# VH-VL binders against b7kms5, part 303

Target 1, 80 residues: b7kms5
Amino acid sequence: DTFETVRNTIRIESEVDESLRQLCHEERITKETWLEAAYLYLCEKPEELAQVIQLAQERLSQRKAIADYKRAKTMQERFL
Below, E stands for the ipSAE of ESMFold2; O stands for the ipSAE of OpenDDE; V2 stands for 0.75 times the mean of E and O plus 0.25 times the DockQ between their complexes.

## First folded at step 19 (VH-VL)

Design w_19 (framework fv_pozelimab; at its last look DockQ between E and O 0.84; V2 from the best seeds 0.65)
Fold by OpenDDE, look of step 19:
Structure w_19 (fold): chain C 80 residues (1-80), chain A 125 residues (1-125), chain B 107 residues (1-107)
Amino acid sequence: as target 1 above (80 residues)
Amino acid sequence: QVQLQESGPGLVKPSETLSLTCTVSGDSVSSSYWTWIRQPPGKGLEWIGEIYYSGSSNYNPSLKSRATISVDTSKNQFSLKLSSVTAADTAVYYCARDWTLDEGSEDFTIYFDYWGQGTLVTVSS
Amino acid sequence: AIQMTQSPSSLSASVGDRVTITCRASQGIRNDLGWYQQKPGKAPKLLIYAASDLQEGVPSRFAGRGSGTDFTLTISSLQPEDFATYYCLQHYNYPFTFGQGTKVEIK
């Protein structure tokens, strides 16, 4: 059987990416198939999925705050 | 789902002040920069300015002396005022979410991912 | 202000054609460039951000390339729904500036 894929740009925090890469190497899988499998697993685990979503929202909030700070600082320097 | 909707008078007389409001739903105005963009009939796009929830704003120098953008976090809205309008200010006015994406280190990128449908404002006596 | 020059201003093409639109910045803007599609009576739609990153939900036939001053948007195989006007946008410095647009028309 075959299936279509969609390419997405994924930007992962360095420490998390390194750890995930190491895991994938040891288990002879890829980050792509790991993400697919993890999502499918969580789809059958509503409580665990909710916990992951909450954690993801917190991480996004922190990343966004940092991004906005970088923007304000850098753009001010460029504009002056 | 994030949605933006422009509202305000579609007709303004010369020398008066154009006033528009963008109502945001599905997202807090405190989460992003918010921008106004306009497009004269049959013409290209012009960036007017932006505002952060804290009140910090930046404007196109071509309009800086006349444009004022404000945010109302309690209503989840942001607004545009353009004073001393002339026929040259006739345009479709768009509001949009201005998203900042972290690229790591000191890098970041910007894009407008959600737009209002736009509202035509005609300046005529 | 940074000037963005698109070329061509308009082009005619057929379904299935490969279409390339270029955008040149008057100064270096790194990868701080976006591409937007606009159809008549509609708001612009984000296609590409950071010069080459495809916005989620956008077909893979769209591709952005370039850095510095020269950028390209390519549609590998033009579809009926792709006839529209396309704009590049720089956000390296204030004021943010758009290219003048490229109208892709049916031949």
Scores: ipSAE 0.690, ipTM 0.912, lowest interface PAE 0.7, mean pLDDT 95
Fold by ESMFold2, look of step 19:
Structure w_19 (fold): chain C 80 residues (1-80), chain A 125 residues (1-125), chain B 107 residues (1-107)
Amino acid sequence: as target 1 above (80 residues)
Amino acid sequence: QVQLQESGPGLVKPSETLSLTCTVSGDSVSSSYWTWIRQPPGKGLEWIGEIYYSGSSNYNPSLKSRATISVDTSKNQFSLKLSSVTAADTAVYYCARDWTLDEGSEDFTIYFDYWGQGTLVTVSS
Amino acid sequence: AIQMTQSPSSLSASVGDRVTITCRASQGIRNDLGWYQQKPGKAPKLLIYAASDLQEGVPSRFAGRGSGTDFTLTISSLQPEDFATYYCLQHYNYPFTFGQGTKVEIK
């Protein structure tokens, strides 16, 4: 009977976040309702879901490479 | 999903070399840093060291002269060797994925998100 | 090396209690701190990263706070599955170091 929510932290690339924030403002929705709607929509569309998953995997790989580079650079600067 | 499994002898004699292997499944050793952590029975956790798959490694100074971590990308494994062991090296040994998360602005964070089940290594005569 | 000091070393609490564990670093570590939960016979489990961010699948009753040298982990309403030992870990600089642990027991 109650609509339970889960609190999560996510990190969005700044250009994407700005675009998403602008869209949500223009459509008078929130990021969390957009996320919920996007996921529920895609669950009923297998081909579109597969495309999104592939793009997500590519972005994950790119973000990982950036993170590892930053780590190596920072730790070297801290003289270890 | 991602699973890590430690393997190696559970009993090692003093002054010998402890050798452990971590087998990674559901992920590639080329995707991250990898770390070894140990815990003496009933005691706290100690970071042993880490390796990036390309060969960059860092060790706890308390173990630096005795510890070597290596990667075998063809077997999707990474290993720990600890030489000249004593009773103080008796511990549960864990391998873990050492994830680096991008936080923007030349920043990042680190966390150990997947761990092996742990293997007890006892050093005794 | 950066020393991480946890307090208390142990505590007893009842289901439903609010529990707070503190972790102090011997020097500033920004927000480069994680919290890990370890149940008997099991590997540690990541709860909190970057001092305050919940890992995926961790219940929202867990909350991390702090920056610099002083950090807290709070369990807002203790559940039976929360009795465990909790560790903080700093990853600001090598060697990475854990706090000595805080054991949370059911009263």
Scores: ipSAE 0.482, ipTM 0.835, lowest interface PAE 1.4, mean pLDDT 90
ESMFold2 (binder alone), look of step 19: mean pLDDT 91; pTM 0.930

Design w_2 (framework fv_pozelimab; at its last look DockQ between E and O 0.80; V2 from the best seeds 0.67)
Fold by ESMFold2, look of step 19:
Structure w_2 (fold): chain C 80 residues (1-80), chain A 125 residues (1-125), chain B 107 residues (1-107)
Amino acid sequence: as target 1 above (80 residues)
Amino acid sequence: QVQLQESGPGLVKPSETLSLTCTVSGDSVSSYYWTWIRQPPGKGLEWIGEIYYSGSSYYNPSLKSRATISVDTSKNQFSLKLSSVTAADTAVYYCARDYTLDEPSEDFTIYFDYWGQGTLVTVSS
Amino acid sequence: AIQMTQSPSSLSASVGDRVTITCRASQGIRNDLGWYQQKPGKAPKLLIYAASDLQSGVPSRFAGRGSGTDFTLTISSLQPEDFATYYCQQFYNYPFTFGQGTKVEIK
């Protein structure tokens, strides 16, 4: 069989991760099966997928700005 | 998809200024750090420097302040100028996207995830 | 500047072999290290960031380990497309420096 799982790392905002962890515990599922189910569900719903993508792009922009701020602050201190 | 393409003269005379442009497509030059890296034929990689879209820049001291990187937001480009070149500056020059990934706490990660194809610049009479 | 030293400078291996490349920093760099693959005539390609995290689209046979000063890149089962030169690079402090490279050749 060629249907193997892949190990990945992801970085999730702490409040979202805590909420997702609690949901998975209460529903007796795993975080990985939730992610797979959410993606597979959205694949069948193009309009809903587009809305999720829009939100993801907004969150990505916000996290990028935070990362650039941290980098500028830290590297200026190290380089001095 | 983000794509980077270096352009500029392939031959530069000694003592002149090497001038290269990186054209960015598929994203805004104003969204990231951008970097130049070079590789003399058959040798390793050397980081030249970086720029943030606001104009903040850092350079490798090994180039003795000969390097200047700039951004042209209207053309979605960033460029490298290297003054007073010698044969030692003969190399393949790469531009790259310099990505900052948010990490937990006050931390971050840096990586170069998109690279141009590279352009050979030869310094010769 | 932080010096990055790779070992070995070159190695010969066969398809299917396990290959390990080491990278040593002249001072502690935490996990602020990336691994890049370069084939002749091509730009480097990001394989691993933050010492151990695989970039999207990189096969799981590549694994990075280490923190501080000592780091490794392992290819668990070498494939024909893996014959290339590999570079480590630190991004802890300016100037960002690369190792001298490790050339992996077919035996």
Scores: ipSAE 0.617, ipTM 0.870, lowest interface PAE 0.9, mean pLDDT 91
Fold by OpenDDE, look of step 19:
Structure w_2 (fold): chain C 80 residues (1-80), chain A 125 residues (1-125), chain B 107 residues (1-107)
Amino acid sequence: as target 1 above (80 residues)
Amino acid sequence: QVQLQESGPGLVKPSETLSLTCTVSGDSVSSYYWTWIRQPPGKGLEWIGEIYYSGSSYYNPSLKSRATISVDTSKNQFSLKLSSVTAADTAVYYCARDYTLDEPSEDFTIYFDYWGQGTLVTVSS
Amino acid sequence: AIQMTQSPSSLSASVGDRVTITCRASQGIRNDLGWYQQKPGKAPKLLIYAASDLQSGVPSRFAGRGSGTDFTLTISSLQPEDFATYYCQQFYNYPFTFGQGTKVEIK
């Protein structure tokens, strides 16, 4: 079978990215194929998917708070 | 799905105060910046100002003396007041969600991902 | 205020054409640049953020490039629904400012 790919910019927390890269290297896979496989696996596991979504939401809220803080500080400095 | 909708009078007399409200659905106003943008008929876009849900705000210097943006978390709304209006304030007014995204190279980046449909406000006697 | 200058102000093209729009900032804005599409009577629609990241749901024929002061929006193969006005916007400093727009018309 043939397939087309879509390029995406993925921003990953540095410690998670390092750990994931190490795992992918050891298992001779890529972060891309890991993400594809993980998603496809979770699509067949509704309870596990729900747990991952909840964890993702928590991490998003933390990222958002940090990003907003950085914005407030940096934009004040640039504007003043 | 996130939706924004502007509401308010479509006609305002000169020297009066323009007042608009943006109602947000599908998401909470908390944890976001919210912005107002306007577009005179047949012309380009002008950023009016923004407000964080906590109350911190920035305004375009061209409008700072006349513009006030507020947020009401209990109603999931934010509003724009523009005082002492003239014919030059005739425009379609848009509200939008102002998103801050983590960016490794720049610490963060900003974009307006959700917009209201816009509401025309005409200033005329 | 940072000035954003788009080129050209308008252009005529045919379906299938490659279209390139340029946006220049009066000072460095890093990658804090967005592209919008606006059709008559409609609100602007976000196409590109962070200079080159494609917004969800936007066709892959749209591409944003550039950093610093010079930016480009490219439509690899123009489709009928792409005839519209396009705006760039900088988010580097207050006040946020837009380019004057580029109207893409049918030839």
Scores: ipSAE 0.632, ipTM 0.895, lowest interface PAE 0.7, mean pLDDT 94
ESMFold2 (binder alone), look of step 19: mean pLDDT 90; pTM 0.921

Design w_20 (framework fv_pozelimab; at its last fold request DockQ between E and O 0.83; V2 from the best seeds 0.71)
Fold by ESMFold2, look of step 19:
Parts: sequence; structure tokens; C-alpha cells
Structure w_20 (fold): chain C 80 residues (1-80), chain A 125 residues (1-125), chain B 107 residues (1-107)
Amino acid sequence: as target 1 above (80 residues)
Amino acid sequence: QVQLQESGPGLVKPSETLSLTCTVSGDSVSSYYWTWIRQPPGKGLEWIGEIYYSGSSYYNPSLKSRATISVDTSKNQFSLKLSSVTAADTAVYYCARDYTLDEGSEDFTIYFDYWGQGTLVTVSS
Amino acid sequence: AIQMTQSPSSLSASVGDRVTITCRASQGIRNDLGWYQQKPGKAPKLLIYAASDLQEGVPSRFAGRGSGTDFTLTISSLQPEDFATYYCLQHYNYPFTFGQGTKVEIK
């Protein structure tokens, strides 16, 4: 049995990425297997999944606000 | 998921104002930039302009200030008005979500990830 | 306005072929370029953003490369569903501009 895989780019905040890379190195796993395992684990734990989703929504909102601020600032400078 | 749907008259008389509305489902108009793009039959894509919820907007100068984009948060919609139309304004009009992705540091990127199906507007007597 | 020139304007290819489309900007745009696929009667679909990053759900046979003024989209093994028109878009500065498109047809 083999798995079909999808290749995608993800973006992780640098401090979180560095910590995650260190964890994966110490545990002799890869980022992709960690992501798969984390999701499969949470699928069976609705209260924990809900907390992860809430945190993800907050982080998404913060990253979006930062991105929109950078865009507005940069485009105003370039356009002028 | 996020869905965008254009609506408005398919036929507009010359010199009148073309008015289109994009209805957004599955997300909030106050969370993103929004853009209008058009494509004359058999031709390429032309960016019309963009708007952010707070009212910041930018337009293609090729439209000579005839375009106005606006947001109605109570209906979760954004709209395009194009004044003084001619046959050259005949096109399929698309609305799209205009996503800004954080790239860290002082960097970002932009992409249009959700599009309406498009609506043909014909300018004819 | 920043002009985006695609090459070729059209091409014919067979399933399994490697296809390369180029997009050239009239000035440097860093990596502020996206690639979009459009099938007849449909809206464009995002394939690649930031010049080289695949959008979710896009097959890995699509690859984007380049920075500055010269960019390429490569399809490493053309599939039947890949016959479409492809557009590049720069978002470095206003107005945002598309290339004129490249139509990929069945040979």
C-alpha cells in the first residue's frame, strides 16, 4: 500500500517553525508526518479540536491584519 | 466554502452607467480586499480596480475615473459602477477575492483565489 | 503601467509533453507574480502565487520559476485537463496587469 500525496507550500511564523523543526529532529519525524498525526489525533477529540480551531482562527486573523497593513503601506509608497 | 456571485443587467445602453453587484457567501466582505476584472469576448483579462472594507480603493487609469467600487457590509456585497459606457465596455465581468498573504518581515504577496462565474454585459443600442 | 508579455501566444502539445510558458515584465516586479488557468466559459483559477508557490489542490506537475522580470510556468507532463489558456498577473504596482494569455491546445 502506498499513499497518494499532495505537494503544497505552507507558511509558518519563523519562531514556531524553528521550534517545530527542532521537535521533529529530536523525535526523528518529518513536519508532514507530524501534521498528519496531529490532525488524526484531534479528529477523535472534539473539545481539543475546538480549542485548536479557535487558536488557528485568532492566528489567521492576526496574520491577515498584518498582511493587509503591509500591503497598504507598501502599495501607497510604490504608487506615489 | 467561499462563493462569489455577480448580478446585474446584461444589457446597458451607451452613455449609461453599468452597475454590477457581487454577493459574497461563506465569508465577510470586511475581511479582505475585493476586486473587479473584466474580459472582452475573445480577449484577455483587464484589472478594473480593488477596494478594502475601510474604503481604500484603486482603479485602472485606463478607465479614466469612470469606475467606482463600493462595499455594503449589511448585505455582504461589493459593487461596481462604470459610467458613460460604450461598446468597448462590452465584456464578461468577474468579481474576485483579493487575498493578501503575510510573507514575514516587511513582505507580503497577493492572489485572487475565489472568483465569481462571471456575467456578460453587452453595451448596445 | 507595467507591461506583461507572454510567450508563446499559443501552442499545440500532446498529452505527456513538457510545456513551458514565459512571462516577461517591463520592469522588475520581484516575485509579485501569479499564474492563472482559464478554461472556456469559466472564470480563471489560481495555480501559482509568489512566482513559485503552488496553490492548494494544484497538481505538482505545475511549477513556477523566476524573479525580477523573467518568469516561467512549466507543466512537466501535460494532462488532458491542462488544455486551457494561461495568464500571468503582476501585483507589484498599480494598475495590476495581466499578460495577454497563452492558449495550450491539443495537437
Scores: ipSAE 0.582, ipTM 0.868, lowest interface PAE 1.0, mean pLDDT 91
Fold by OpenDDE, fold request of step 20:
Structure w_20 (fold): chain C 80 residues (1-80), chain A 125 residues (1-125), chain B 107 residues (1-107)
Amino acid sequence: as target 1 above (80 residues)
Amino acid sequence: QVQLQESGPGLVKPSETLSLTCTVSGDSVSSYYWTWIRQPPGKGLEWIGEIYYSGSSYYNPSLKSRATISVDTSKNQFSLKLSSVTAADTAVYYCARDYTLDEGSEDFTIYFDYWGQGTLVTVSS
Amino acid sequence: AIQMTQSPSSLSASVGDRVTITCRASQGIRNDLGWYQQKPGKAPKLLIYAASDLQEGVPSRFAGRGSGTDFTLTISSLQPEDFATYYCLQHYNYPFTFGQGTKVEIK
């Protein structure tokens, strides 16, 4: 069997990444196959998918707020 | 899908004010930076300025005295006004989403991931 | 303003060729550099952000390298759809500034 892959850079929050890496090590899987499996599983679970999406949106909102704060602060300092 | 579309007059007389609007669909203008870039015919790209949805803005010093960018969250739009135009302001004007990506710690990165198709504005009497 | 100098301004290449474009910043900009592709009559398209991260949907034949002042965009094997003008962009400080562009033409 053959397959094609798409390469993207994924940045994961350090505590989540550490926990996920530990899980993957214990279960002898990779973060990549974990993401694939999790998505495929959720595709068949509409209620659970909705919950994960909501959680993801909340996390994104928080991350975005932090990022924008960093930007505003840093760029102001550099521009001076 | 996020889409941006520039609109406004394609012809402006010298000394008048160029006015363009970027209509955003598929996403809210809130919680993002938005930017304008222009390109004179056959030339390179020039960054005009940016605005955060809350109103904070920065401009290219080359245009700061003449450029004003604004956001209208109720219409999901942001706009560019460029006063006292001359032939040198003839260009294709692009609006784009200016995304800030958290890179952890104190770091972040910026990129323009969604662009309008661009609109040609010709300055001529 | 930070000056971005691309080289070469233009080049001719054939399908399958390895193409390398360089962008040099007048001062250190860390990894705050993006690469954009523009085809005639079209808006620029993001290829690379953070100097070396591949934008979603962009073929793996595109690669960005560098940090500080010297950056490169490499197309490992040029495809017909890759003939275009490429721009680097720094966003380390205001004003954001583009390189003058590199036109990749058919030999």
Scores: ipSAE 0.810, ipTM 0.939, lowest interface PAE 0.5, mean pLDDT 96
ESMFold2 (binder alone), look of step 19: mean pLDDT 90; pTM 0.930
OpenDDE, look of step 19: ipSAE 0.651; ipTM 0.905
ESMFold2, fold request of step 20: ipSAE 0.517, 0.542, 0.543; ipTM 0.847, 0.856, 0.857
ESMFold2 (binder alone), fold request of step 20: mean pLDDT 91, 91, 91; pTM 0.935, 0.939, 0.937
OpenDDE, fold request of step 20: ipSAE 0.801, 0.808; ipTM 0.937, 0.938

Design w_21 (framework fv_pozelimab; at its last fold request DockQ between E and O 0.89; V2 from the best seeds 0.73)
Fold by OpenDDE, fold request of step 20:
Structure w_21 (fold): chain C 80 residues (1-80), chain A 125 residues (1-125), chain B 107 residues (1-107)
Amino acid sequence: as target 1 above (80 residues)
Amino acid sequence: QVQLQESGPGLVKPSETLSLTCTVSGDSVSSNYWTWIRQPPGKGLEWIGEIYYSGSSNYNPSLKSRATISVDTSKNQFSLKLSSVTAADTAVYYCARDYTLDEGSEDFTIYFDYWGQGTLVTVSS
Amino acid sequence: AIQMTQSPSSLSASVGDRVTITCRASQGIRNDLGWYQQKPGKAPKLLIYAASDLQEGVPSRFAGRGSGTDFTLTISSLQPEDFATYYCQQFYNYPFTFGQGTKVEIK
């Protein structure tokens, strides 16, 4: 059988990426198949899925706060 | 999913104030920057300005003296006012989500990923 | 203001053709460039952000390249739905500015 793929760029926090990379290496899998497998697994685990979503939302909020601060500072400096 | 919709009068008389509202659904206006862009018929795109939920705004210098963008978090809306309009202000006006993506370290990237359908505003007597 | 110059202003092509559009910035903008597709009567649609990152849902036949001042959008094999006007936009400094557009027409 064949399958179609969608290619998109993702940005992962460096410490998490390194840890995930090591795990994938040890288990002889890829980050792509890890993400697919993790999502499919969680789709059958509503409570665990909710916990992961909550964690993801918290991480996003932190990233947005940092990004917004960097943007405001940098754009003001560039415009001056 | 994120959706934006422009609303306001499609006809404005010269010297009056153009007033538009963008209603956002599927995302909170406190989560991102929000922007207005316009396009005269048959012409290119012009960035008008942006606003953050805190009220901080930045404008195109070409329109700064006439443009005011505001945000209403209680209604999940943001608005555009353009004073002293002339025929040159006739255009399709778009609202869009202005997203900031963290690139790590001191870096970031910006893009407009969700747009309203646009609303034509004609300036005529 | 940073000026964005697209080339060409218009081009004629056939289905299956490889199409390349260029955008030049009047000063360095790093990778802070986006590409949009616009069809008549519709809002611009984001194709590429950060110069080379493909927006979700956009076909892989679209590719963005470049950094600094010179950028390209390539459609590897033009499809019927790709006939439209394309715009580049810089996000490096205020005011954010667009290229004048490139209309891709049927040959």
Scores: ipSAE 0.804, ipTM 0.938, lowest interface PAE 0.5, mean pLDDT 96
Fold by ESMFold2, look of step 19:
Structure w_21 (fold): chain C 80 residues (1-80), chain A 125 residues (1-125), chain B 107 residues (1-107)
Amino acid sequence: as target 1 above (80 residues)
Amino acid sequence: QVQLQESGPGLVKPSETLSLTCTVSGDSVSSNYWTWIRQPPGKGLEWIGEIYYSGSSNYNPSLKSRATISVDTSKNQFSLKLSSVTAADTAVYYCARDYTLDEGSEDFTIYFDYWGQGTLVTVSS
Amino acid sequence: AIQMTQSPSSLSASVGDRVTITCRASQGIRNDLGWYQQKPGKAPKLLIYAASDLQEGVPSRFAGRGSGTDFTLTISSLQPEDFATYYCQQFYNYPFTFGQGTKVEIK
């Protein structure tokens, strides 16, 4: 039997990605196996999962604000 | 889990104002751009305009003189008013989440990822 | 306004066929293009953003290519559920415009 996999695109902040790539290299794992393991671990830990979700929401809010700012600035310049 | 639902009258008389409301659940109207799109029966899609939750708005120039989009944060809704309608304004009207994705540096992409079911508005005597 | 021209306007194909839909912009739009699928009586569904990035949950048989003015959507092996109308859309500048659509029918 083989695992079914899905190919997806994700966007990770460059400094976080560099740190994660370094960790995965040192531990002889891949980003995808790290992501799978992290999620499976947290599924059994409701309090820790809630903390991770809160941090993810903070990061999402910050990234969204940056994206919306870039959009407003660029579209104003293109429109005139 | 983001859901959008259009509501409003399905029949509007010529020269009157078409008024639609989009109710948002699973997200806050205070956190995105929000857009209206329409599709005349058997025809393609036309972007009407957008609003950023702070009240900043952009409109298709073809409709700019007649269209107004607004936000009601207390009800988590945004709305479209289209004045002086004619039979040419008969269409299915969609509301959608107008998402901006950060691409790094000074770059971004835009897409409409969540849509309402659509509501047909007929302009007829 | 930036005009988006799709070709063909309609096509018929068999299950398993490779289908290619073309979208051309009247001026350069970089990769600021999305593809949407619309089934009868339903709202459009996002398939591809940034010309080539597959939206989450969209089958891998869908692929987008192109930059500048010429873009394609390819379905590598047409399935019965792929009967729909497909639209490209640009977001490079206001007004955001859609192509006129391509209706894909199963022979």
Scores: ipSAE 0.562, ipTM 0.858, lowest interface PAE 1.0, mean pLDDT 91
ESMFold2 (binder alone), look of step 19: mean pLDDT 90; pTM 0.926
OpenDDE, look of step 19: ipSAE 0.695; ipTM 0.912
ESMFold2, fold request of step 20: ipSAE 0.561, 0.498, 0.517; ipTM 0.866, 0.848, 0.849
ESMFold2 (binder alone), fold request of step 20: mean pLDDT 91, 90, 90; pTM 0.924, 0.922, 0.922
OpenDDE, fold request of step 20: ipSAE 0.793, 0.799; ipTM 0.936, 0.938

Design w_22 (framework fv_pozelimab; at its last look DockQ between E and O 0.60; V2 from the best seeds 0.57)
Fold by OpenDDE, look of step 19:
Structure w_22 (fold): chain C 80 residues (1-80), chain A 125 residues (1-125), chain B 107 residues (1-107)
Amino acid sequence: as target 1 above (80 residues)
Amino acid sequence: QVQLQESGPGLVKPSETLSLTCTVSGDSVSSYYWTWIRQPPGKGLEWIGEIYYSGSSYYNPSLKSRATISVDTSKNQFSLKLSSVTAADTAVYYCARDYTLDYPSEDFTIYFDYWGQGTLVTVSS
Amino acid sequence: AIQMTQSPSSLSASVGDRVTITCRASQGIRNDLGWYQQKPGKAPKLLIYAASDLQSGVPSRFAGRGSGTDFTLTISSLQPEDFATYYCQQFFNYPFTFGQGTKVEIK
């Protein structure tokens, strides 16, 4: 079998990334293959997928709030 | 699905005030920055300004004295007013969602991911 | 204001060609750079944000690279639907500014 890859920049929360890297090291896999495998697994698990999506949405909401705060602070410091 | 749609008069007389409204559907205006951008016929893009739902706004210095952006959370809309218009203000006007995302390693990132279809405003006597 | 200069202003290419567009900022903007595609009579469409992150739904043949002052948009294999005008935009400082655009025409 042949495959093509797509290069993406993934920015992961530091504590999660560190934990994931440690897991990958112990299991002799990569973050890329972990993500691929996890997604493919979840595609066959609709309930679990829904739970992961909900968790992802919550994390996105938190990230958005932090982003808005950072932007506001930065803009005030630069222009006000 | 998020959708934006501009509305307002397509013709404005010189010295009058251009007034446009952007109606947002599929998402709440209270969660993002919102921006106006314009494009004169056959020319490039110019950022006009932005507003946060809380009322904080920033404008292009080239238009700051004439531009006012407002938000109406009850209608899920935001608006642009441009006073004392001249022929130079003839353009297609776009509204867009100004998305801010936390990128810890780079502080944060910004991009305009959803745009209205644009509305042509012609300034003519 | 930060000036964004694109190169070239226009180019002619054929389907299947590799196309590269350059955007230069008058000062360092880190990775606060976006790329848009615009077709006649349509609004700009976001392709790339944060210099290299591909917007959801955008084909993988589009790629953004660069940081600081020099940025590139590459189309690995030009498709018929890719003939359009492309714009870069900086989000580093107000006012946000765009490049003058690059028109990709059919040869």
Scores: ipSAE 0.604, ipTM 0.890, lowest interface PAE 0.8, mean pLDDT 94
Fold by ESMFold2, look of step 19:
Structure w_22 (fold): chain C 80 residues (1-80), chain A 125 residues (1-125), chain B 107 residues (1-107)
Amino acid sequence: as target 1 above (80 residues)
Amino acid sequence: QVQLQESGPGLVKPSETLSLTCTVSGDSVSSYYWTWIRQPPGKGLEWIGEIYYSGSSYYNPSLKSRATISVDTSKNQFSLKLSSVTAADTAVYYCARDYTLDYPSEDFTIYFDYWGQGTLVTVSS
Amino acid sequence: AIQMTQSPSSLSASVGDRVTITCRASQGIRNDLGWYQQKPGKAPKLLIYAASDLQSGVPSRFAGRGSGTDFTLTISSLQPEDFATYYCQQFFNYPFTFGQGTKVEIK
C-alpha cells in the first residue's frame, strides 16, 4: 500500500540467518517481504502472536546470557 | 518502562563512607551489569565500577579499592559505598544499566542505555 | 588505563552547520566506543554504540565513524537542540574511560 521504507540494523544468529536465507531463496522472496508477511499474518492471530513473543523473550534472554558470558571471559583475561 | 533512581544522603563528612542506592523499576537487577558513574561539578564523567548481579565486580583503579558495589535482588536495587571520602569526591553520582549486546564482529559490545537522573553528593564538614 | 582525548574541547557553530568532533584512544580499541550527549542538568544520553551504530530514537543527522584509535562524531546539520556536551567512552578494557568532553555552543 506504500513505498516508504525504513533502514534498520538487525542482528540474527548465524544458523537462523542461513536457514532464513535458504528459505527465502527457495520460495523466491526476500527477507524484507518475509518479515512483513510474518508480522502481518501474526497480527490476525493473537494466540500465535503471543507464542512468538514468548519464544522471542526466551531467545533474547539466551542471547543476553551468551553476551554476558563472552564479556566476563574477555574482560577477565584482559584485566588479569 | 525501565527507570533508575539514585537515593542517599546529599551531604557526607570527610573520612566517612558515602552510601548510595539505585532503585530499578520495570526490569530485574538479575538480568544485567550495573554501573556507577560520577561527575564533579563542571567536570567530565568518571566510570566508578560495575557489578554483574551475581556479585562479580570491577572497579576503577583510581578509587584504590575504596569503592564497593553490591546488589540486593530482593529489593531490586544495587548500591555504591565509597569509603574515606574527601572534598575531591564531591560529584553528581549516576547509576546506569550496563548492557552487553551480542555483536558478531567483536563478539559483544557494551553501552549504558538507561541512566538515573543523578544525585549530588557534597563532601564537607 | 586507555586515555581518550577529544578535540576540540569547545566549539561554536550556527544552526545548519556540519560539526565534527574527534576522539583518539591511546591504544587500539577496535570498535568498542560509544558517544553520549549531555545537556545541562541532565544525565548523559546514549547516541552511538560500537563506534557507528545509531541508538534507537536518535536522529539520523548523527553519525559515528572510525575504528582502532581514531573516531569521529558528525552532526550533518546542527539543530538548536544539539547544544550540549558530547563524550566518547571506550569499553575495550577496564577502566571504561571517557573523553574529557566537547562543548558545542550555538552562535
Scores: ipSAE 0.512, ipTM 0.834, lowest interface PAE 1.2, mean pLDDT 90
ESMFold2 (binder alone), look of step 19: mean pLDDT 89; pTM 0.919

